# Ledger of designs, part 23: VHH binders against UV-B-induced protein At3g17800, chloroplastic

Target 1, 346 residues: UV-B-induced protein At3g17800, chloroplastic, of Arabidopsis thaliana (Mouse-ear cress) (q9lvj0)
Amino acid sequence: ASSASNDASSGSSPKPIAPLQLQSPAGQFLSQILVSHPHLVPAAVEQQLEQLQTDRDSQGQNKDSASVPGTDIVLYRRIAELKENERRRTLEEILYALVVQKFMEANVSLVPSVSPSSDPSGRVDTWPTKVEKLERLHSPEMYEMIHNHLALILGSRMGDLNSVAQISKLRVGQVYAASVMYGYFLKRVDQRFQLEKTMKILPGGSDESKTSVEQAEGTATYQAAVSSHPEVGAFAGGVSAKGFGSEIKPSRLRSYVMSFDAETLQRYATIRSREAVGIIEKHTEALFGKPEIVITPEGTVDSSKDEQIKISFGGMKRLVLEAVTFGSFLWDVESHVDARYHFVLN
Key: E = the ipSAE of ESMFold2; O = the ipSAE of ESMFold2 at other seeds; V2 = 0.75 times the mean of E and O plus 0.25 times the DockQ between their complexes.

## First folded at step 13 (VHH; framework vhh_gefurulimab)

Design x03 (from w03 with S101T; at its last read DockQ between E and O 0.43; V2 from the best seeds 0.69)
Fold by ESMFold2 at other seeds, last read:
Structure x03 (fold): chain B 346 residues (1-346), chain A 119 residues (1-119)
Amino acid sequence: as target 1 above (346 residues)
Amino acid sequence: EVQLVESGGGLVKPGGSLRLSCAASGFTFSDYAARWFRQAPGKEREFVSGITSGGSTTYADSVKGRFTISRDNAKNSLYLQMNSLRAEDTAVYYCATYRLTYLSTYDHWGQGTLVTVSS
């Protein structure tokens, strides 16, 4: 039923701006505003959050109706649960709309739902593989961590983006979801790192100033030796340009993360809200379809017969960068909304 | 918040019938696969029957033709119709639900309902 062409093509615009279709009245309204008047989205969201707050406050005021004679306590509780579920659904869709808005502001289109393609090669990745805009959306320190993440996923194929792999759709979706989690985590820690860097409050006393002095002294010593021997300067230039092939670039953000105690690191690795988890799950299911399972005659669940898809390493890189960016935006959007409509558990 | 509650267990004579129900709350039941398991005293839990979110059914060989699993997503309920009951069907019967997402696995279990088959 999720693969029906009418369901995939039924939207308010000729081209969907995001794979997940919003179904609440607020979500449908915001979807239309995103297309027609994107600059009005912040004001529309503020109005929707005020309505959610009013609805939640009025439900709290009406709890005393269960204490009056003749009130069906079971019915009252069921109605309250339904309204709470509606508010959570609406909030999820507001958050998703704000994430989509951030992609639109960055002039980056979200990848459309992965479906059987008309591409003659059978590849599902018809989306652009140019990722420069995505790479520039992150601080230099965060980008270094993202680059390492990509290297782990793509391996030796990091520079061979035209090669095609046949891979489980389930596995691609899992990598995407994990990359969203990673982007959420990275933004959370990077935000703290950037604040402490600008205030010159860094663990271990290390900062750019100390590194610059150490680098300048080392460079001056190296440069002085090279300058005094022109032949040595030619050799040193060659070594500095293409010394070793497998360089793992050091990251100040990695060092900062490793300075956390275990309790802080575990807390930062956790998604803060149920709504954010729900968004990740609904977004990935909109992109890749629901994972299929089979119940075996032995009673176990089996997902090993998942659909195989053909995707280039460039296409995979684009998916992973989008996923990390999505997670980064989700952290910002969650924090922004929580300040206005408290829903995150401390 | 998440809850599975089995009901309909009891004492029945061999050859009799019994219908078990499992009421789900606190999650979207229609997104989940559901299974019945049973555990006789001193034995390991064993699979009885399962139904996917799409409605595909699976039965253990020991119950094929005698037991029928069904679901009613509008009522958030799972059922097991047990016919031609035998003494070896005596066990605590458990309702379980399972969902796989790209982010996580969700696995929920009920408290069980006792079925006793004796003459």
Scores: ipSAE 0.778, ipTM 0.902, lowest interface PAE 0.6, mean pLDDT 80
Fold by ESMFold2, last read:
Structure x03 (fold): chain B 346 residues (1-346), chain A 119 residues (1-119)
Amino acid sequence: as target 1 above (346 residues)
Amino acid sequence: EVQLVESGGGLVKPGGSLRLSCAASGFTFSDYAARWFRQAPGKEREFVSGITSGGSTTYADSVKGRFTISRDNAKNSLYLQMNSLRAEDTAVYYCATYRLTYLSTYDHWGQGTLVTVSS
């Protein structure tokens, strides 16, 4: 009898489109649509938000019924807590699905969960080094700020992206999370800047022909407001802390941000919703694993025994650009969802 | 919203036993490490025992072999079994929870429960 060729393997597990796996009924539904019919995700999200609103309206009616004598207040409270937890989980997963959908529309694959690779170096960054799509997703003014952010993190290694460093996985994850926060902040400010620029109401007098080394005090105020995470500052400091201020390029968006008072700047650097905070935390834990801690005999928490990973500077650049883009998309997605189903507090 | 409520404190004779409980609400307790601390009058607060989210336990030297920490994630509860109690164990005992994420540190404390070991 003659030999037959083997078919391509059909038993492989589905490849995830994002590191975080969604667990709620709405999230699982949206995950399937993201894979099969991504163009339908916005409509599916609208249906899910309508269901959430209907559930909220029925809870208001149940509150009125719970005031009726004979209702078990302990049972009512327990049921309300369970429903609130499920509402939050569902809303977080809707937000995440929309962010993932925006990455799919941009033809950018999210980095998979970080793990050691088969690469002889042992480095974890097996993802493509192509970052042009990520760079093009932002206004020119926002991109200049992103470039300055990268320069602070990578230092002199901006031009030597093939170098590999061994660094704490915890520190990489913290840089990623801080970069998500920064992207969220930048998008929030950039939207205001672009609107004011279009309306021709921006203050005049700042153009590139007047470019000089900016005042250190103003730079320190800006960096303090948007880079409050100590690990981001420590990473940048580890490569070339001295001279960072002189390497930062002036831009109109930077000048616009510097015009805010400190209280306004702090408010803008704050994530508006706990649900958005929640998906940042869940997404980063899906990427890097839950941070490892030990409790010392003195009772302190020690995270210094955290796993070390090898990553190229190009891999780190890719992570940071993805993180900033994730934060930028999260701002838009949070705003969109809040308009349909109010959940942002203050 | 977030609450840690200790219970089980009281007066006990030297050599006796007590079991402290800490009920957690308003957050996902299973994601947190949990610790017991104590503070005697006129002394600094000191570590007693801790348990990670994965179940690894740690004890201060002064209580090792006498105290046992445990957790029940299904009931969102932390426990401290205190045996062979001594006068030096007299203190207010505090439940604390700790979680490190890539974005934030979450550190929650209870109000404490008084343990008095006296003849």
Scores: ipSAE 0.775, ipTM 0.902, lowest interface PAE 0.6, mean pLDDT 80
ESMFold2, look of step 13: ipSAE 0.738; ipTM 0.884
ESMFold2 (binder alone), look of step 13: mean pLDDT 85; pTM 0.855
ESMFold2 at other seeds, look of step 13: ipSAE 0.761; ipTM 0.893
ESMFold2, look of step 14: ipSAE 0.754; ipTM 0.893
ESMFold2 (binder alone), look of step 14: mean pLDDT 85; pTM 0.854
ESMFold2 at other seeds, look of step 14: ipSAE 0.748; ipTM 0.890
ESMFold2, fold request of step 15: ipSAE 0.769, 0.763, 0.758; ipTM 0.899, 0.894, 0.889
ESMFold2 (binder alone), fold request of step 15: mean pLDDT 86, 86, 86; pTM 0.866, 0.864, 0.870
ESMFold2 at other seeds, fold request of step 15: ipSAE 0.759, 0.743, 0.770; ipTM 0.899, 0.888, 0.899
ESMFold2, look of step 15: ipSAE 0.719; ipTM 0.873
ESMFold2 (binder alone), look of step 15: mean pLDDT 85; pTM 0.856
ESMFold2 at other seeds, look of step 15: ipSAE 0.748; ipTM 0.889
ESMFold2, look of step 16: ipSAE 0.746; ipTM 0.882
ESMFold2 (binder alone), look of step 16: mean pLDDT 85; pTM 0.851
ESMFold2 at other seeds, look of step 16: ipSAE 0.758; ipTM 0.898
ESMFold2, look of step 17: ipSAE 0.744; ipTM 0.890
ESMFold2 (binder alone), look of step 17: mean pLDDT 85; pTM 0.857
ESMFold2 at other seeds, look of step 17: ipSAE 0.738; ipTM 0.887
ESMFold2, last read: ipSAE 0.760, 0.762; ipTM 0.894, 0.897
ESMFold2 (binder alone), last read: mean pLDDT 85, 86, 86; pTM 0.862, 0.867, 0.868
ESMFold2 at other seeds, last read: ipSAE 0.755, 0.743; ipTM 0.889, 0.879

Design x04 (from w03 with L103F; at its last look DockQ between E and O 0.44; V2 from the best seeds 0.57)
Fold by ESMFold2 at other seeds, look of step 13:
Structure x04 (fold): chain B 346 residues (1-346), chain A 119 residues (1-119)
Amino acid sequence: as target 1 above (346 residues)
Amino acid sequence: EVQLVESGGGLVKPGGSLRLSCAASGFTFSDYAARWFRQAPGKEREFVSGITSGGSTTYADSVKGRFTISRDNAKNSLYLQMNSLRAEDTAVYYCATYRLSYFSTYDHWGQGTLVTVSS
C-alpha cells in the first residue's frame, strides 16, 4: 500500500528536471549532464561555447567567399541564415541549461508544466508553497522590490495564501513572463546599485556627504603605541571602520531606479539579447502551453478560447517568485556567457 | 532579417488554376499562424484564407471550395492552391504571419504577388 509509494516513483516515470525539453545536440548533451553530473555543467558549457566560436569563425570565411563575383548570393545568404539560426538555437539552450543549473545549486526545483491534476480539488498547483529558499537568493534591497511586485499581483490576498482562484491560464502565463522580465531588470539595476553603494556614489540619496580626507595609518599606530589618553576606547571603536561602512543607511532600490533619466531606464528595461527573449518565451510556453488562437472567417485573430485553471494564491506566489528568480539568473548567465562568447549587441 | 516572399502569381484564364507560395525566413515559421490576404485595385484589402500553427484552416466565403491553404513547416513555406479562378479573383495577394506569445505579439507581412485572371 503506502510503503510501496515510498520505495518507488508512482508510475515509474520521474519528473523532468525542467519544463522545457532541449532539442539541439548541445542541449540534449547538457540535459544529460545536468541529471548525471551537475558539477560538470560549467566545463561542458565551456566546450560547447568553444565549438560555437569555431563554427562562427568558419562561417565568416564562407561569407567572404560568397561575395566573390559569379556566386549565387541568394543561395549563400539562405545557407548563412540557416547556420546562424542553428547557432542561436544552440546558444539559447546553453543559456537555459545554465539557468537550470543555478536552480539546482540553490536546491530549488523548477515547477513542472501546468496541466490538469488528478487532485480532488482540481487545482493545478502541486508544488510546495514554501518560498524561503527563493526569497534568500536576492539582496535585501532587491527583495523589497520583489515583495512590492508580489503585493501588486496578489493584492489583498497576500496574507491568505490558502485561498483558491479560478483564473485564465493565459493571464497566469503573462504574469509569469512579465515577472521573469522584471527579475532580469531588477538584477541588472541591483548590481549597479550595490556597486555604487559600495563606492558611496548614490544619485539622489539623502545621506550626508562624507569628508573625503581619511586619517593616515600612522595616526592609528601612533595612538595605539601611546595609549595614554582616555580616547583609546573611542579610537578603538573608530578602528572598527568596517562597521561604519555597513552602518551607512543605503538608499532604497526604488529611489535609485527613479533617479535614472528616461533613456537609461528604457535601456535597462529592455532584454539585451534575442536569445534571452527566446528563452523567456520558450520556458513560459513549456509551463503553460502555447496560447490558443483562432482565425475567424473575417480574418481576425482571437484568443478568447483560453482555458481557466484553479490555483491557490500560495501557488501563484511560488510561481511569481520562481519567475523573478529565473529572470535574475538569466541576467547573470547572459552576462557570463557574453564575456566568453560575444553575442549581446546592446 | 524577417522576410516573407510571395511567388507563383501571374496571368491565367478564367477557370484556370494557380498555386501561390510564400517563403518565410528570419523567424521560426512553425510557431506562427499564417494568412493570405488580397487587394484588388481600388478596393480594400480582404481576408482570403488562414491556417493556424496547429493546422486548423479558415476560408473567406468567397473562396470556399475553390482555394486550399496548406503549410510545410520543414520548408518554412505557406501555399495557396487556387482553382476555378474568376475575374474577381484578380488582386495582389499578400502572405502574413501572426504569433501570440506570453511575452509579446508578432505580425509580419510580405510584399505581395500579382494574380491576374482574364481571357
Scores: ipSAE 0.614, ipTM 0.868, lowest interface PAE 1.0, mean pLDDT 79
Fold by ESMFold2, look of step 13:
Structure x04 (fold): chain B 346 residues (1-346), chain A 119 residues (1-119)
Amino acid sequence: as target 1 above (346 residues)
Amino acid sequence: EVQLVESGGGLVKPGGSLRLSCAASGFTFSDYAARWFRQAPGKEREFVSGITSGGSTTYADSVKGRFTISRDNAKNSLYLQMNSLRAEDTAVYYCATYRLSYFSTYDHWGQGTLVTVSS
């Protein structure tokens, strides 16, 4: 490949295509193919899934031959746990590689890890603020919901994208992760909505007076599915202190979501696989670093920190749109992989 | 399957020592902060000591200078060295772990091990 100027190491080092570095043998292999021959990623993934299936079939044989009481059972359990952990990591990294590949197909570069600012303004957002490619990746109905999500986060600053704010890095990471979950949820319901729309079986009439409260409750489900830590706070804080009149408008997709009973809504708002949860966590930590915690003298966990970053509202919009798109792609990728190698347990 | 299993409890005379262990399995222990709590009969559970994933330690005032928390991430284990034991230290001791991510929080607890300090 090409030689770069100012190369003082053992050779030129390409910039990472994604913030999360893959550690498993399969992940390292797929990372190489993503860089060198991205058109081969689907075939490489199929090979890795076949290997996982072969390994799972072999575990079935060993289970039959190793069924004995006592110490052998304890050792067998530990070996099975290790192999399950390796399988989970491999699947996580296959899913991540496929999400990265979808961004490459869309000709959208992922934002790199947030690093110390070299910009004279002190801003951390070095990435381009043009978002047209990201916006076009979603159905019109899904985009309306995404726009409402952006309005809640950015508030009155939706039209003032050059403004710079100081905001907690922890808050930005929380907004990012919540936006990934939201994109995952939106894609799931949008697929059902689009299918039912083409089959002409959608619920009739939209009640335009439905409030944004139901939308906010759908977004908040990720916090309800996990024990809330008191220091985490609401995801809408810090960035938008003031509401903007008429920033939320009714949509057919919102009305469709409101037609779900509470049990269905909770099920749809839950990430289906541990592997998908795992890559959301690892990707977000690769972007923003691991959240810092301290243990107080009273024994409680304090997750608050005063680290502030400077980011433009355009940079924030770009992050949120990427996060929603990541979640949307994750839903598709998870479904594709599950069809080839069943791993979703519910 | 997540497990925290405490061990090392028992009967000891005042002024003696015990070392408690907590073995973690089913999760990546090195990513977690870990804490010891204790509960004497008829009393509220109270904090004893904690250690972050990076190794920073915290102690309740009642045990400072007598107890030492440590961890061995390679063995997925948490320890509490308890010296100069007093009758007031008699309690069930619990191991707990905590991890914060941008996505969620994770909180795990063991079943406890009994420490009895008496003549």
Scores: ipSAE 0.604, ipTM 0.869, lowest interface PAE 1.0, mean pLDDT 79
ESMFold2 (binder alone), look of step 13: mean pLDDT 85; pTM 0.860

Design x05 (from w03 with L100M; at its last look DockQ between E and O 0.50; V2 from the best seeds 0.67)
Fold by ESMFold2 at other seeds, look of step 13:
Structure x05 (fold): chain B 346 residues (1-346), chain A 119 residues (1-119)
Amino acid sequence: as target 1 above (346 residues)
Amino acid sequence: EVQLVESGGGLVKPGGSLRLSCAASGFTFSDYAARWFRQAPGKEREFVSGITSGGSTTYADSVKGRFTISRDNAKNSLYLQMNSLRAEDTAVYYCATYRMSYLSTYDHWGQGTLVTVSS
């Protein structure tokens, strides 16, 4: 399918299309194409992936030649390692550009870097709080899971989106990153779920099964599965409310997820590639700043940056929905690129 | 492959000097805080010195003024200059690195290098 985007920016300085600025030659090239000629992005990505493949193939030939007399083994290995690292950075930036493209195709602008002193009120969420486009990007079953995720984060304030809270910027960033991880996981399992629904509709070939799972036990397994990477949701105390018990409702996708054994859940909750992990870390750091640590006089490590920001609950909802969508797109983009340039090891 | 490799340990007389090095590989060292710990026989591992990714240093009281921590991010290396050594400084010294991201924490530890201070 053709790729097209309507970006009508016309200020005296161009606004960035994404909070993370790409630094590799391929990344800078793709950033330009995303803005100026978005219909060319698929071809530009293919060109960059072919270059990466050629570079990797030529390094395989040089490795075979490293056994010849007169070769400096230490220097050769050092250079090969540097080339591998550059290929990884380039691939990471190609993946990020493709995620940004998906947001542009959905006509959803990524939020800019968060700044607590951007206006006289001090509130950081100057972006639109309407989220209907983001909500429509997901299957109904996936959205039910997303809604439950929002309920866990926002609590009783889920119905009071105009309220403003003062909360740690670090904790908001942790919630954002955890929500990206969750979106990645949800997309992975939703795709399997939707495929199985289609196959069970097939005449004479459907294998019907009961998928009911005890709610309490299923919830415990669910929390374990979505936390296989260190989730930071426990750090989001400022936007959470006490008394969640009756707000969370079961869904067909939750029941499906609860039917997996713990090993399968752990596998599905794991980010498949180092590049995808790097993207989540760099994107979140571009939004919220790099977490800073201090070494205490006792020698322990502690977070030195606990900047407080003012954000509405509607603004927080917008951030979480973007994060889940980002994770969902990252899963698709990772899978698409891996089919063309194999880099996923698990 | 993530590695921290300490070197520079050995036998030295009281009042002497020794320079420990820690070579980092398999990760972006400049993003990490780094610390030296030590463990004497029969004692708990204790903090010696630390340096943040930005270069801010911290020292245990027992070594302040005698030990100097430094880093060279271009060489992926951490150093501990140990002067005016005493018998109480005898221990296995460990290099450790720490980074926090919004996703996770990353801790790496070396295998240690023995420092013996005796006559």
Scores: ipSAE 0.717, ipTM 0.869, lowest interface PAE 0.7, mean pLDDT 80
Fold by ESMFold2, look of step 13:
Structure x05 (fold): chain B 346 residues (1-346), chain A 119 residues (1-119)
Amino acid sequence: as target 1 above (346 residues)
Amino acid sequence: EVQLVESGGGLVKPGGSLRLSCAASGFTFSDYAARWFRQAPGKEREFVSGITSGGSTTYADSVKGRFTISRDNAKNSLYLQMNSLRAEDTAVYYCATYRMSYLSTYDHWGQGTLVTVSS
C-alpha cells in the first residue's frame, strides 16, 4: 500500500518532528508550538528574537566591568562566555525550528535518527522512498546541479535503487553534511542567478535581434553542441531551430557558477554564521551519532570504529535530497533571521 | 576567540611534582578530546598524554605511571599531574584540543608553559 498510509498506521509512540531535540527554553517552546499551533511559529520566533536582542544589549553594558581595577578578569570572562554561549545556543535552536517549519510547510517529513533496525531486511532506511516532493522544492536550474551531485554519489546505481549496500555510518554522515553545505551554497548562488535572469528578461534586457543573437551565440552553441555531441541525434529541422534558440539563452546555473572569480566563489562556498555551522553539525550528529575518536599511544587521533549500516541506494538518494533541501532552507532561514536580529559576521 | 592558556610550569628538583592546568575558552570544551605535548630544546614536539571527551586516557611510555591526565568540563579545564620528575622531562608543555564533526576537524593549541627539572 502507500507509504503515507503506512506512516499513519504506525502504532508506536509519536515520532519526533525532527531528529535533533531542542534543549533551550526557547527551543522547547518552539518545538511545542510547531506541533500544536504551527501558524503561531512566526510570531513566537519574533518574540524570542526580541528577547535575545534585549539580552545582548544588556550584556554590552556589562562589558565595561572587565575594565574596572580589582575585578576578577577570569570570573568576568567566564560569566560573559556562558551568557554568549547561551544566546548562541538559543539562536541556533530558533533557526533549526524555522528550518523544521519549512519542511512541515512542504509536507516533507524529516528522516529520523538512524538506529539499529528491527526491519527483517536489516536495512536502516525505514523512511519512504517518495522523493518527488523534495525534487520539486528547487528551481529547475538548481535541481539540475542536485541531480549531478546525486549521480556522483550513487554512480551507476542511479538505475538500481533497490540495491542494498553495507557502508560506513561515518561516511554516510559525512556525505549528508557535505550535501547540506552544497544545498546552502546552491541556494545562495541560485538566488543571485534567478534575480539576474529575471532582470535580464525585462524587455530592455532581452536580445530581440535574431541575427545578432545567432552571431554572438555561435560560440555558445558550439560549446553546447560539443558538450552534448553524442546525443545530437535529438536535433530535428524546425523544432531544433526553435529549441536551438531557446538553448542559447543563459539558463544553466553551472555556467553561472563557473563565471565567478575565485574570491567570490570562496565567499559563497563559506557558511556565513557559526550558528549555521553548528546546526549542520548537530543535526547530522542527531541522525548518525557523534563521530568517535581514539588517541593512539603515539598521540595521533584515529576513528575508534567503522560502524557499518545497510542502506538501499533509494534510501541514500532520499537522504541526500533531504540534506540538500535542508541546506537550501538553512540559507533562507539564516538570511531571514539576520535581517531581524543581526548575527552574521561574514 | 578561541583560547587555551597553560599554567603551573616552573623550576622543580628531580623527584618533585608539578600540576599543569589548561584553561579553555571560546568553544565547548566538553566536546573535545584534549592532549598534552612537550618540546625539549632542539627536539621535535612529542606526545605526553591524552584524554577523550568520554574520559578515556592514553599515556606515552616515557611518562606512564608518573603522570596523570584529567579534565573538569564544568571549569573548561585540562590538567596534568606530574610526579617523580626527571631531568629529561624538561620541556615546554602544550595543551591541545581536537574535535571531529561530520563537517570539519577543529584543532586548537596553547602557547605552552615551561617546565624545568634541575638541581
Scores: ipSAE 0.725, ipTM 0.882, lowest interface PAE 0.8, mean pLDDT 80
ESMFold2 (binder alone), look of step 13: mean pLDDT 85; pTM 0.856

